# Designs tried in a protein design chat: VHH binders against E3 ubiquitin-protein ligase RKP (RKP). Part 21

Target 1, 188 residues: E3 ubiquitin-protein ligase RKP (RKP), of Arabidopsis thaliana (Mouse-ear cress) (q9siz8r82to269)
Amino acid sequence: KLHGDLDVSVSQREGISVVHHGVGPPIVGLEEFSICGDIRIVKPPLVLESLALFSSARANACIWKGKWMYEVALETSGIQQLGWATLACPFTDQKGVGDADDSYAFDGRRVSKWNKEAEPYGQSWVAGDVIGCCIDLNCDEIYFYRNGVSLGAAFTGIRKLGPGFGYYPAISLSQGERCELNFGAYPF
Short names: E, the ipSAE of ESMFold2; O, the ipSAE of OpenDDE; V2, 0.75 times the mean of E and O plus 0.25 times the DockQ between their complexes.

## First folded at step 13 (VHH; framework vhh_ozoralizumab_d1)

Design m1 (at its last look DockQ between E and O 0.01; V2 from the best seeds 0.00; counts 0 for: pae E 16.8 > 2, grease 24.9 > 24.2, placed apart)
Fold by OpenDDE, look of step 13:
Structure m1 (fold): chain B 188 residues (1-188), chain A 120 residues (1-120)
Amino acid sequence: as target 1 above (188 residues)
Amino acid sequence: EVQLVESGGGLVQPGGSLRLSCAASGFTFSSYDMYWVRQAPGKGLEWVSEISTDGSYTRYPDSVKGRFTISRDNAKNTLYLQMNSLRPEDTAVYYCARDSLYQGPYFDYRGQGTLVTVSS
């Protein structure tokens, strides 16, 4: 049997896999071991606040085929980088989502998209906005929504990954930033 | 018993070609998506190709896209990987793997592998 470093015991659908460590229910959430910095759950299950200068984290689920979207409800409207990253993308006190080859982010505070470098993209966001983060591996694209309105394709020609590999929902939060993640608990 | 047996590996010069085969037995081959994966010396496992049950859908990573072609013959219970324009970085043990059909890990069975060495 081929397990790699992932125990994919639960799949929401083909191409989406939840990493399960054999304990607890297989629910999509924040992967605690992925956290760089200091992220607190201020309200269960997934209202988050960064207490460190720069905190990054990935979900415990990945996509390697098909299309997937998650939403981020902004409680604050400062510097947040929202998007997708592979396991190979390192998080440090200086590096977050969008700072590696297979890492992609939108930052509405700076009205920019990030893939190693910043480029203009999207609209400014305010507190209360709901940001949709969508990856489409059929088209090899990533695009974002603001309050249900598409901001257009942010990234094209993203690298395809196979089973045992994938893109994870990933966020980077500046100190004091708060958001709520929705991986499907509520309808979009 | 489910078995996957890879063959066709060997030594080839850069720019050369190889065709790998995987003989499947012990299960309904046509009911499963199949994959090729590889592991280079000192590196982790890497996905290199996917094919649907009827062969109508194929997928490749950028690293091998345009050079590798996955195919299958369900009547012969055989999976193939045509590798063209081989590069030194393609050197690895290549494995045939069966989809777990969402009942556990990504792959519930994998062969013993066949070694491909690309060197001048």
Scores: ipSAE 0.024, ipTM 0.407, lowest interface PAE 5.8, mean pLDDT 89
Fold by ESMFold2, look of step 13:
Structure m1 (fold): chain B 188 residues (1-188), chain A 120 residues (1-120)
Amino acid sequence: as target 1 above (188 residues)
Amino acid sequence: EVQLVESGGGLVQPGGSLRLSCAASGFTFSSYDMYWVRQAPGKGLEWVSEISTDGSYTRYPDSVKGRFTISRDNAKNTLYLQMNSLRPEDTAVYYCARDSLYQGPYFDYRGQGTLVTVSS
């Protein structure tokens, strides 16, 4: 489907090149072996729902250099943790994106940012919002956007990683939460 | 000191109703998602309901959906569970529980519990 909204515009400007700055397939999707809990694609290509109490997953692409933003269109407005994680980040039935050192998340239900600890950040979200999740490894920062408007830098001084050991888009969803992921549907 | 005190349990016939209350103290109640969980005799804990900080988001497993309603009054630091159309399999000790902000939507504290017995 062709969208003329913010996510198309941002994708055209801020996508990645998997040849030079990351590792992954030409069309980014979920890494099924990363799934903890039970996440289903309920509408192709990437409308997801968590069927377990708490589920987590990573994309099948990462970057260690440059800048990347992916977008999450919220279909529900409950507890979700949206952000970035390394392969070393453990996911369990109680721990998701942002609960460990090597992961960073925004949760607009609890209006918090997460890296080991929760801190107040951002704005509450509602169904229909589009959340931009940006990592900038030129400046070692992670930012979040709500409907194209910056919520400010969430994390600074994040650790750079080498080729093949980068940051992956990563999400955690409480039971019944639904969202649509957009990793950049247009060529970079 | 975090305290959660449940009340309102008792003996009820199948098809009956009960309303449980949980009085919270020792923390900022309005900053935490809250849960009801239960433990039937000889069984493990089972999640029963969840409510967000402002009450705008609630969740239930299929076993109780449509029969139980969670609510909260942040001005009174009180969590509620309205239980309708009770069944013998709802017999359990019911606990209110506070969300662990550090471990996703799971709880880190629970009260002493209140016994609900559905029989006769």
Scores: ipSAE 0.000, ipTM 0.186, lowest interface PAE 16.8, mean pLDDT 81
ESMFold2 (binder alone), look of step 13: mean pLDDT 83; pTM 0.844

Design m2 (from e4 with F108W; at its last look DockQ between E and O 0.01; V2 from the best seeds 0.00; counts 0 for: pae E 23.8 > 2, placed apart)
Fold by OpenDDE, look of step 15:
Structure m2 (fold): chain B 188 residues (1-188), chain A 121 residues (1-121)
Amino acid sequence: as target 1 above (188 residues)
Amino acid sequence: EVQLVESGGGLVQPGGSLRLSCAASGFTFSSYDMYWVRQAPGKGLEWVSEISTDGSYTRYPDSVKGRFTISRDNAKNTLYLQMNSLRPEDTAVYYCARDTLDYQGPYWDYRGQGTLVTVSS
């Protein structure tokens, strides 16, 4: 599990707020309090493994305006749900990102997209793939990429939300699944 | 009706081997990824093996890696788990589980009644 300092500061930019601990520039990472299940950092800062049957987490960045992207490098190619979730999206042992009205996910193992219900989308992924997760709140769309190649619009007409009620990068990992999150530490 | 029937469990000494089988019926077996999961006394469900539809992809947790081997025979609608070098901590009810394609987690929509594996001296 991730542990952090309780001294929380909020950095706000146009369309994004980042909650960070301590001093210095805000760094986007996992919000430890959002974690449902058991996530181990196998390699700092953001190589993750789910130890629980199903683990979910949000990043500490809330997006309500503009176009934003993060990448997930897959170390394993099992069932993962990658995408965007609001705070209203419940994380439980059975529910993760994509399991609520304003939550959206891509699962390349099952070649599906999730927004409460599953629909066919994208391509099957393999270990080593880099999955781009893009939200465009200018166009109200969500896109996913595989190794830099667009898989097309996954979701259109997503709801615009106000400050503090926006979308968070979010992942759900089945037991044993591993991935590395990149919120901008490395060039996309 | 979807059915999964596990067999092959039993009592075995540490270091011994068992081969579990799962007979699947009521669905297109070859269209689903399949799993073995286990539940030890007083513990939750633990994933122990995964196999893709065509058997080209397999995955194991570190706890069983190198000791367990999952396989499938799509023509026979049967899933297998070869368990070698068994340890007392492997004692559990073992379930054959089908991946769900239609709804979100848990990603296993069907399991059998399970087969008990007891590893004891």
Scores: ipSAE 0.410, ipTM 0.742, lowest interface PAE 1.7, mean pLDDT 91
Fold by ESMFold2, look of step 13:
Structure m2 (fold): chain B 188 residues (1-188), chain A 121 residues (1-121)
Amino acid sequence: as target 1 above (188 residues)
Amino acid sequence: EVQLVESGGGLVQPGGSLRLSCAASGFTFSSYDMYWVRQAPGKGLEWVSEISTDGSYTRYPDSVKGRFTISRDNAKNTLYLQMNSLRPEDTAVYYCARDTLDYQGPYWDYRGQGTLVTVSS
């Protein structure tokens, strides 16, 4: 299965690093210091809601090789950007996931993929859908899935990056949007 | 040239109703998600409603949910806002806006003068 275990350790897993803050066991979750806007966990562990007009955050897991996937369960179906971002991706009240060279998103409300500009892609989403966000650094591709069905390769020829400078799961939410993040264990 | 022209505002008692209209021209109206936004005196813009291109999806903040209804007529290039059970805090200039793909987040591309709604006894 693609998920079910959110607890990983740093440098013990090929192609992934988890950034730890404070004490306790390493777990994959939301990187609190990355939050722009106002994102709150409204139901543990990771049901999120944006209270600001446009909010963004990334996970504390950095991926630089292999094939990895996380899932987003949509509680609402408005404007969200789901995907992958590097640390170079600016998060502002207008800029979110996909607004940088090595940053990529799917927006199922606008039925678009985003890498600095929008392009038609995928299918519209509805509340209750589960969106799979896959990065394949063996083939240099990013794919999205809706309810387990591939929407096709969204981005090809993505740049390989090094340890600690790779791609992070990342999301952007418009005001009032809710979703649940599900990080898988090393699923591939 | 993109034009959005709002109308239908006026003075109304608390508990009353108004219907706002927005006439769109200069773009393919049916290809854009549309918004109503409002600005009370001295305040910033506040999102009031959103409607998808075909009208199948609508969204409202809690402050107006159940009282306001957005609709569109793509054949007439017109956006509507039915406002019921109006309250003094609904007093504002109301603008229609289109979503653009210039920004990842919601972007309220409003162009008109707006239409003033005043709710008072």
Scores: ipSAE 0.040, ipTM 0.521, lowest interface PAE 6.5, mean pLDDT 84
ESMFold2 (binder alone), look of step 13: mean pLDDT 84; pTM 0.844
OpenDDE, look of step 13: ipSAE 0.381; ipTM 0.729
ESMFold2, look of step 15: ipSAE 0.000; ipTM 0.071
ESMFold2 (binder alone), look of step 15: mean pLDDT 84; pTM 0.841

Design m3 (from d6 with S103Q; at its last look DockQ between E and O 0.69; V2 from the best seeds 0.00; counts 0 for: pae E 9.9 > 2)
Fold by OpenDDE, look of step 13:
Parts: C-alpha cells; structure tokens; sequence
Structure m3 (fold): chain B 188 residues (1-188), chain A 121 residues (1-121)
C-alpha cells in the first residue's frame, strides 16, 4: 500500500509541492541549486555519484502534509546519509542531511541515524540494497526500509510544517559513492 | 593532545611504489576509524582510503582501488598506506585523518601536516 502512494501522481497531491522550473508536467528530481559539493549524473535521470569529499542535495519537492516515500538504490555501500531535510537546514562543507533540527538521515554504513547527533539504528547495507525513505506527517514519524523490510521508526515527534517549509528528500554522499534515486518514476 | 604525523613521502617514478606511515598519539588509536586523504596541486581534498578500528573493513575509491592498500598496527598506533603502481596523477600531499569517535562531525576531526608524494619520470 505504501508503494501505491509513491506513484508520480502523488507528487501533485495536496501536501506535496514540486518546484517546477520548466514547461510540462512537474517531475520530481534533484534540485540542482541545492547541491553542495560535486554530484555527477552518471546515468540520467537520477543515478548519482559524488565527486567531492562529500556532497549534499535535496529534491525539488517537499511534503508538509500526509506521507511520502522515495527509494535509493545503492550502487556502492560506503558512507551515505539518506533522508529528509527542510530548506532551513544548511548544506555546507561541514553539514549535510541529518545535521540540523529538522534534518533526518539514515546511514547504513555506520548503522546509525542522524539528527544533529548520531544514534544506533537499522542494519548495515550492501551494494544493491534498496533503501526506502518514508516520512509520515500524520504520525510525525520517519521510517526507513531495507529491501522492503521496515527497520522501524527512526524518528518520532518530527515537527509539522506549513507550505513552503516542508521536508525535502535529501542525501549526503561521500566521495565515490553512487546511488540511484527513485521518486516514483519506477514502481516500488 | 591529538597528533597525527605522516611520513614516507618522496619522489618516485611512474610505476613505482611507496609506503606511507602515520604515527598517532594523544588518543586511543584503536577506537577510531582512520582515513588517508590527499590534495593535489590546484585540486580539492580527495579521499583515498578508509579502515575500520580493527582493520576488518577497508574501502577505496576507484581511482586507487587495486593499487593502494591501507593497514594499521594498533599496538604501534600507526596507520599505513602502501601505494603501488603509482601514476603522475597520484602526486599530492597525503594526510592521515581520524573519524570522530562520537560521530559528531563529517568524516574527520583531526588531520596531520601531510607528506608530499611526487610521481614523476
């Protein structure tokens, strides 16, 4: 049932806002202007590789109501932080997703979750794993999945936000790390 | 005081080998994941190797994979980088770096002064 909610059509539902810079239907993708570091699109549209020591980026869509999930297929299994961040969360040479109050991430390399500080969470991931990143603003929780299996609630009591202040899919990749993002282009 | 002191750099011909060492002090070396990073002239900092606390896990970028080998001797508080099949593009200052124990920062909280590796014919 969660997979059905991840359809491309979900990006246009109430509670989700897509920043559209072009013509035609809005497509959820990587917001280029959000990139801190150096991310290469290895294979269009959303196979990514970090060329910098670490790189961070947000999608061009946010959620402030309801629930939403995206998937990350890991091509490499090093340090990646996957999750959600608001616009107020800075991406710098020192900060990525999970390093601010309203920023939340899972790192399967270090088997940790991140919200300003690291805590033990989840399982170790390997190349080929598909990581589901789910936010449920009905319950104010964030969940992660490994290959469709829930790792449990990672974060609870996350803040509800209004339009324009929602949570964006967000990633931080160490150098050489590769992943493919799926915001609904393919069935989950 | 935490100290990381790199050594072993120098001039080497293409295809040659070099072994770098990093002497760690001022902290429990065996409790930290360690890294080698490098900075080539005119380029940014580049990660080149990672090793876990007990040495059971190592990781390399594609640029050095199969050529470089990271290792550690926790009894000697020393980190090593064996570099084989060196290329001109490997020319850089190489640094030993520590990952924060409390995971409070990104990747490294301490880094040494570096050692220069020059690969040239």
Amino acid sequence: as target 1 above (188 residues)
Amino acid sequence: EVQLVESGGGLVQPGGSLRLSCAASGFTFSSYDMYWVRQAPGKGLEWVSEISTDGSYTRYPDSVKGRFTISRDNAKNTLYLQMNSLRPEDTAVYYCAREPYDQSGWYFDYRGQGTLVTVSS
Scores: ipSAE 0.018, ipTM 0.407, lowest interface PAE 6.1, mean pLDDT 89
Fold by ESMFold2, look of step 13:
Structure m3 (fold): chain B 188 residues (1-188), chain A 121 residues (1-121)
Amino acid sequence: as target 1 above (188 residues)
Amino acid sequence: EVQLVESGGGLVQPGGSLRLSCAASGFTFSSYDMYWVRQAPGKGLEWVSEISTDGSYTRYPDSVKGRFTISRDNAKNTLYLQMNSLRPEDTAVYYCAREPYDQSGWYFDYRGQGTLVTVSS
């Protein structure tokens, strides 16, 4: 029983809750139980690769207040859907971040933003780009950056949610796509 | 009705070459990025090449880069895969596929029975 006694805990602060499944300080990273498909960390700390045709995952951080951003450094430039999702957003082997009402994504391969349906948005991306994924719950907006340059507001009027019901960083990767997630330091 | 018909597979020795073809009908072929995907015995599907609508951009996973070449002839509605320096691990059923037309997510839209490539050493 002793090796099976690890507990789930939640750390909460300033419009963010971090769920963690181990002992020690909360660290923002990938929520392994959220993975649909097959995503692996191929280089520490968070260089990810999709081994299935289409894979999706969420971070372990829930945002319900304030302005937050994470970055994605692209190692490949194919189909990826980068953005934000609630826990209610379904992932399947064909649908990922932005393919349902509860999620929002930017895809620089198809130069589109996604919330159930596509609309033209942003710029095409190349390997080596850094994509900023920002949520501003002071203004109820989601917007993206490419290499530090704003692509403009992608979504406005997003619904405001409470603790535990907010938005998680979330990504979807087609087969062989690689990216590195950067959540910055989470103060605790 | 969308149709994709693969051909050109067969038995080949390691180091050999094959050229696969895919005849497309029932959609505007020149409007879609096209893909070759494969399924090895006991494995899931994997993507092995991609080509843009006008053929100006191609992409390959590391496992086949430098050995496989995708091409298309939009006037003939035909997709091709030239496979050189074949290895036993390239043994698979090969399918051609298109990008989803509604852009509501990502999946390979494949409909043919595929063509079997066997590379025996």
Scores: ipSAE 0.005, ipTM 0.413, lowest interface PAE 9.9, mean pLDDT 84
ESMFold2 (binder alone), look of step 13: mean pLDDT 81; pTM 0.822

Design m4 (from e4 with Y35W; at its last look DockQ between E and O 0.76; V2 from the best seeds 0.00; counts 0 for: pae E 15.1 > 2)
Fold by OpenDDE, look of step 13:
Structure m4 (fold): chain B 188 residues (1-188), chain A 121 residues (1-121)
Amino acid sequence: as target 1 above (188 residues)
Amino acid sequence: EVQLVESGGGLVQPGGSLRLSCAASGFTFSSYDMWWVRQAPGKGLEWVSEISTDGSYTRYPDSVKGRFTISRDNAKNTLYLQMNSLRPEDTAVYYCARDTLDYQGPYFDYRGQGTLVTVSS
């Protein structure tokens, strides 16, 4: 399959909603209309590069109940902000993932986590690292992993929003940064 | 007050070299990652280079990789950009910028007034 997306059965499970714009089974990918900046798909389906100074985007799926993880394989190791954001979190040339109340990000270049403010978190990442982004709404926590190793709870007490108003996988990429998103195409 | 003052710009022929400097003051220079960005005529702001606090990490876009080298002297509060093999498309105002952990800015919060680099035969 050309599309490396979550299994349809998983993507349509209770607590996860996929916005499907076409026919056939829903595919988890980037929501094009969410893109602020300029993101190029350098290799289909989800190898991305930011061409703008700062680009942000959400996936076309959200979680409002349960647990969900996606992975980001880093092709470059500069400033990327990886994590989760709701629809209410604005993306602008000045705002990305982690810059609003219900927006949460890990930045391994600056070894920081972001939720409006930056705090020390995690480890420095290098090109080739696979970053796991996990949200657990059973525990109201967000975790990040580096190459399968937990970096600990990044955020606790995240707000539950209810059906249809969940957290979306979300990324912000500085210019020239490249990564591959895995929403379930490959085993974690 | 945070100040960044760029210098070293000028006219150079294609294939030539320039070295830009940025004098930093008003903050603990060694505590911040630093950036070079540029703006060509009629184009948007473009990232050129980044360097970590201790210089152990540097990154470049493909457009300048192998030609430009960012460095810093923390004892002198100075950022440098060595530009070799300059091309006409490198013509731009070059700015020194301070990386920030401020939530108000995704990458940098302060930049200088810039120095003009013109690459022309």
Scores: ipSAE 0.021, ipTM 0.462, lowest interface PAE 4.5, mean pLDDT 89
Fold by ESMFold2, look of step 13:
Structure m4 (fold): chain B 188 residues (1-188), chain A 121 residues (1-121)
Amino acid sequence: as target 1 above (188 residues)
Amino acid sequence: EVQLVESGGGLVQPGGSLRLSCAASGFTFSSYDMWWVRQAPGKGLEWVSEISTDGSYTRYPDSVKGRFTISRDNAKNTLYLQMNSLRPEDTAVYYCARDTLDYQGPYFDYRGQGTLVTVSS
């Protein structure tokens, strides 16, 4: 799971780098400068809603080694694309997580996995579900969980990148979709 | 050739009603989730409703929930939007769209000219 454990501008642990824009503890959260479209935090700490037709964002955590997971609690059950993207992945009003070679997503509304193209994968989701989004760079795999149950490997043979490069938690939401991101650590 | 043809727009007073239709051809209509989207003058696209392939699931943003009703008739290849209690902010060109999985094309496939709805005193 992702953790905040350092009080510096950039916090690094083995396999993860977290960008920190303040004096307080290093906290994994939404990178607001990454937002394409219009995503708002509608309830603290990280309940998000898309106000534009299609919106995308990434977290401030870069994973380049090891096995990591974040969770998404669904408040709505429509079109969302949940997964992982590199820093270079382009987001537009038409393309989000999973719509390019360097990003990977699961969408439980369409029951599909996305890496440039769609393929059937997983199970249909409903509001209240918790989706686990896992990246395993020991095995070069991405896989997802629904309510603690594995949906199987979604992607294999993903490109392993060096220190300081890698994959960010990333999400895309159709207008009106709401979800809560959980990166496993928050300050007190 | 995929074709989507919207109709039923017009000028209506605030509080009035309109029913939009979308005639679909050139594809298997019953195999696609369908959407209504709208574009107000000088603004970007905004979704206003979604319906699943068999009509068992419908969705609306808060701005239209309770006022708009999407429906479909798969035997007639037709999508509908019943709009009640119309407000000036509903003024827009309305398009029907099918859901698409093609990363190289638009996320929603809308091809029609749309139908203009103007809500004004």
Scores: ipSAE 0.000, ipTM 0.239, lowest interface PAE 15.1, mean pLDDT 81
ESMFold2 (binder alone), look of step 13: mean pLDDT 84; pTM 0.843

Design m5 (from e4 with S52N T53S Y103E; at its last look DockQ between E and O 0.01; V2 from the best seeds 0.00; counts 0 for: pae E 16.5 > 2, framework grips, placed apart)
Fold by OpenDDE, look of step 13:
Structure m5 (fold): chain B 188 residues (1-188), chain A 121 residues (1-121)
Amino acid sequence: as target 1 above (188 residues)
Amino acid sequence: EVQLVESGGGLVQPGGSLRLSCAASGFTFSSYDMYWVRQAPGKGLEWVSEINSDGSYTRYPDSVKGRFTISRDNAKNTLYLQMNSLRPEDTAVYYCARDTLDEQGPYFDYRGQGTLVTVSS
C-alpha cells in the first residue's frame, strides 16, 4: 500500500458516518443532493464530468474521528478543487470546496491550496495523476499526495466538530473537467 | 430498556463552574463510547465531548477545550462533565448520549431528557 494504514472498509469504521437509505452495507459514493451545478457520471460508479461552469459535490460519508483518505484519478488536468468540506460549507455557482470555514482544497492546476484564501501549495498536476486526499483528525491535519508522493501538510489545526458534524470528501470541477473518485473500492 | 438520566444543570454566572452527571442503565455501560452534546436555543445539536469505553481517550471541540472535562465511572454506570470557566454561549440543554453508527441519523441512538445549563450574569 502506497499510503500506509488505510482501511478499505470505510463504512464500518468508527469515526465515519455513511448516509444509508437502502438494504445491506452502506456504500460510500457521491451524494446527489449535494450537487451544485451539473455533474454527469460518465462511467459508473464514480467517473465524473462537470457540464456546468462550476460544479461541486460531497460524498455521502463524513469523518469526525480518525484518519481517512480517498483518491482522485485525473482524466483532465484543468481547474479542480479537491479536498474536504463540512455540511455548513455552501456550494453555489461561485463557491465550492475550500471557499468557507472548515472547507479545504488542493488545486494542482493553479498549484494552490484553498481555505477561503488561496496559498501556494503542492505541484502542478497532469492528466493521469492520482491525487490522494488525506484527513487526519488525530493530528488535525490535511495532506495531499501526487501519485503516492506526499506534498506535505496542506492544512494544520483544522477544527474538531464531532459526531455527525464531520468532514466530507468534496470536489469542485470546472466545466469539462473529468475525474474518477476512489473512496476505497480499489486499493490505494 | 436503555435509559440515560442527566442531572447537575442550573443557573451559573459567567466564569462559574458546574458538574453534570449522567446515570446509565439498561445496557453494558462499560462497552460503549459516550458523549455529551448540547442544544442552545434556536440552534442545532452540537457535539461537546467524547470519551471511549475505558476512559483512556477523550476529545473536545475547540469551543470547550481546556474548559470542559469528560470522565466516567464504569463501576457506577455514570458519565460526568466538569464545566469550568463557563460562558454565556455555553447556555444550552446538555444531553448524555450513546452513539451508534449502524443506523441512519440521528447519530446518537440514545440520549436522556437533558439538563438545562444557563450561564448569565
Scores: ipSAE 0.196, ipTM 0.620, lowest interface PAE 1.7, mean pLDDT 89
Fold by ESMFold2, look of step 13:
Structure m5 (fold): chain B 188 residues (1-188), chain A 121 residues (1-121)
Amino acid sequence: as target 1 above (188 residues)
Amino acid sequence: EVQLVESGGGLVQPGGSLRLSCAASGFTFSSYDMYWVRQAPGKGLEWVSEINSDGSYTRYPDSVKGRFTISRDNAKNTLYLQMNSLRPEDTAVYYCARDTLDEQGPYFDYRGQGTLVTVSS
C-alpha cells in the first residue's frame, strides 16, 4: 500500500491534535523527536532533566483553538523558559521557547517574558513552585500562574493558527534543571 | 573587554585534589552569577557548578556534588573551584563563565582558553 505500515496516528478534537503510537486514548507527553540538546525523563512519568547546557522540547499536542493549560512543577529554580511554541520556532543550542516569532515563554529566574526579546514580567520562582502555562485562543492571550495565582496576561494579540500549525506546550532548560510536566490540566 | 582567565589545572592521580582560579576583568564581577563548565575529550560542554553574585547560593550537578566547591572573592574579582576526590572522568578542560541574563542563549559566556585537568594513574 502507498502509505501502509505507518506507526504514527493523530487524534483530533475541537482545537487540539495529539500524535500517538497506539490503540486507546491519546496520551499527551513529550515529543522525543523534538528534543534539541539532551533532555531525559529521570523519573516517571514526566520528571525531566537537561543534561546539555541548553535543551528544548515540545509536547505531542498541537493547539489552535480554545483555552488550554499545562503545569510545570519546578524541582530546581534556575533558568528555564516555559511556554508555547509553533513548529517554526527553531530549537538550537542557542534558541529555545520564546526566542522566535509565535514563541512565548516565562522565565522566573530572570523574571521575564520572552517573545524574541525579554520584558519584565511575573515573579521570581523557587524550587517547589507550580507554574501554570495557559493559552487562551478565544481571547488570543497567553497567561502564566504561580501556585494557582495569576501573574496576569503575558502576551496579547497572539496569532490564531490552524490545525498542524498551532501552538505546542514547550520548555527550555539550562543544564541540571529539573521539572515535572503535568498535562492533566488540559480540557480534552 | 570582558576577560576570564583560568588557571590551576594539571595532572593528578585519582583521589587527588586541585584548586582552580578564574581571574575576571572588563565587567562588574560582583553583579554576575558565575559558573564553571568543562569539556571532556570528544564530548560537549557540561556545567559543573554555579554561584550567585554575592556567593550565598551554590548549585552542582549530581556528578560532582559533594566533591567540588565553588567560591568567589568579589574584592579580588576571582572565582574558585575546589575539586576533591578526583576521578578519571573529571578529566577535561575547565572554563569559568558568567551569566548572560540580558541575552538569549547560550546563557553562558565563556571566553578563556580554559585550564586542563588530567586525572590519570
Scores: ipSAE 0.000, ipTM 0.203, lowest interface PAE 16.5, mean pLDDT 82
ESMFold2 (binder alone), look of step 13: mean pLDDT 82; pTM 0.827

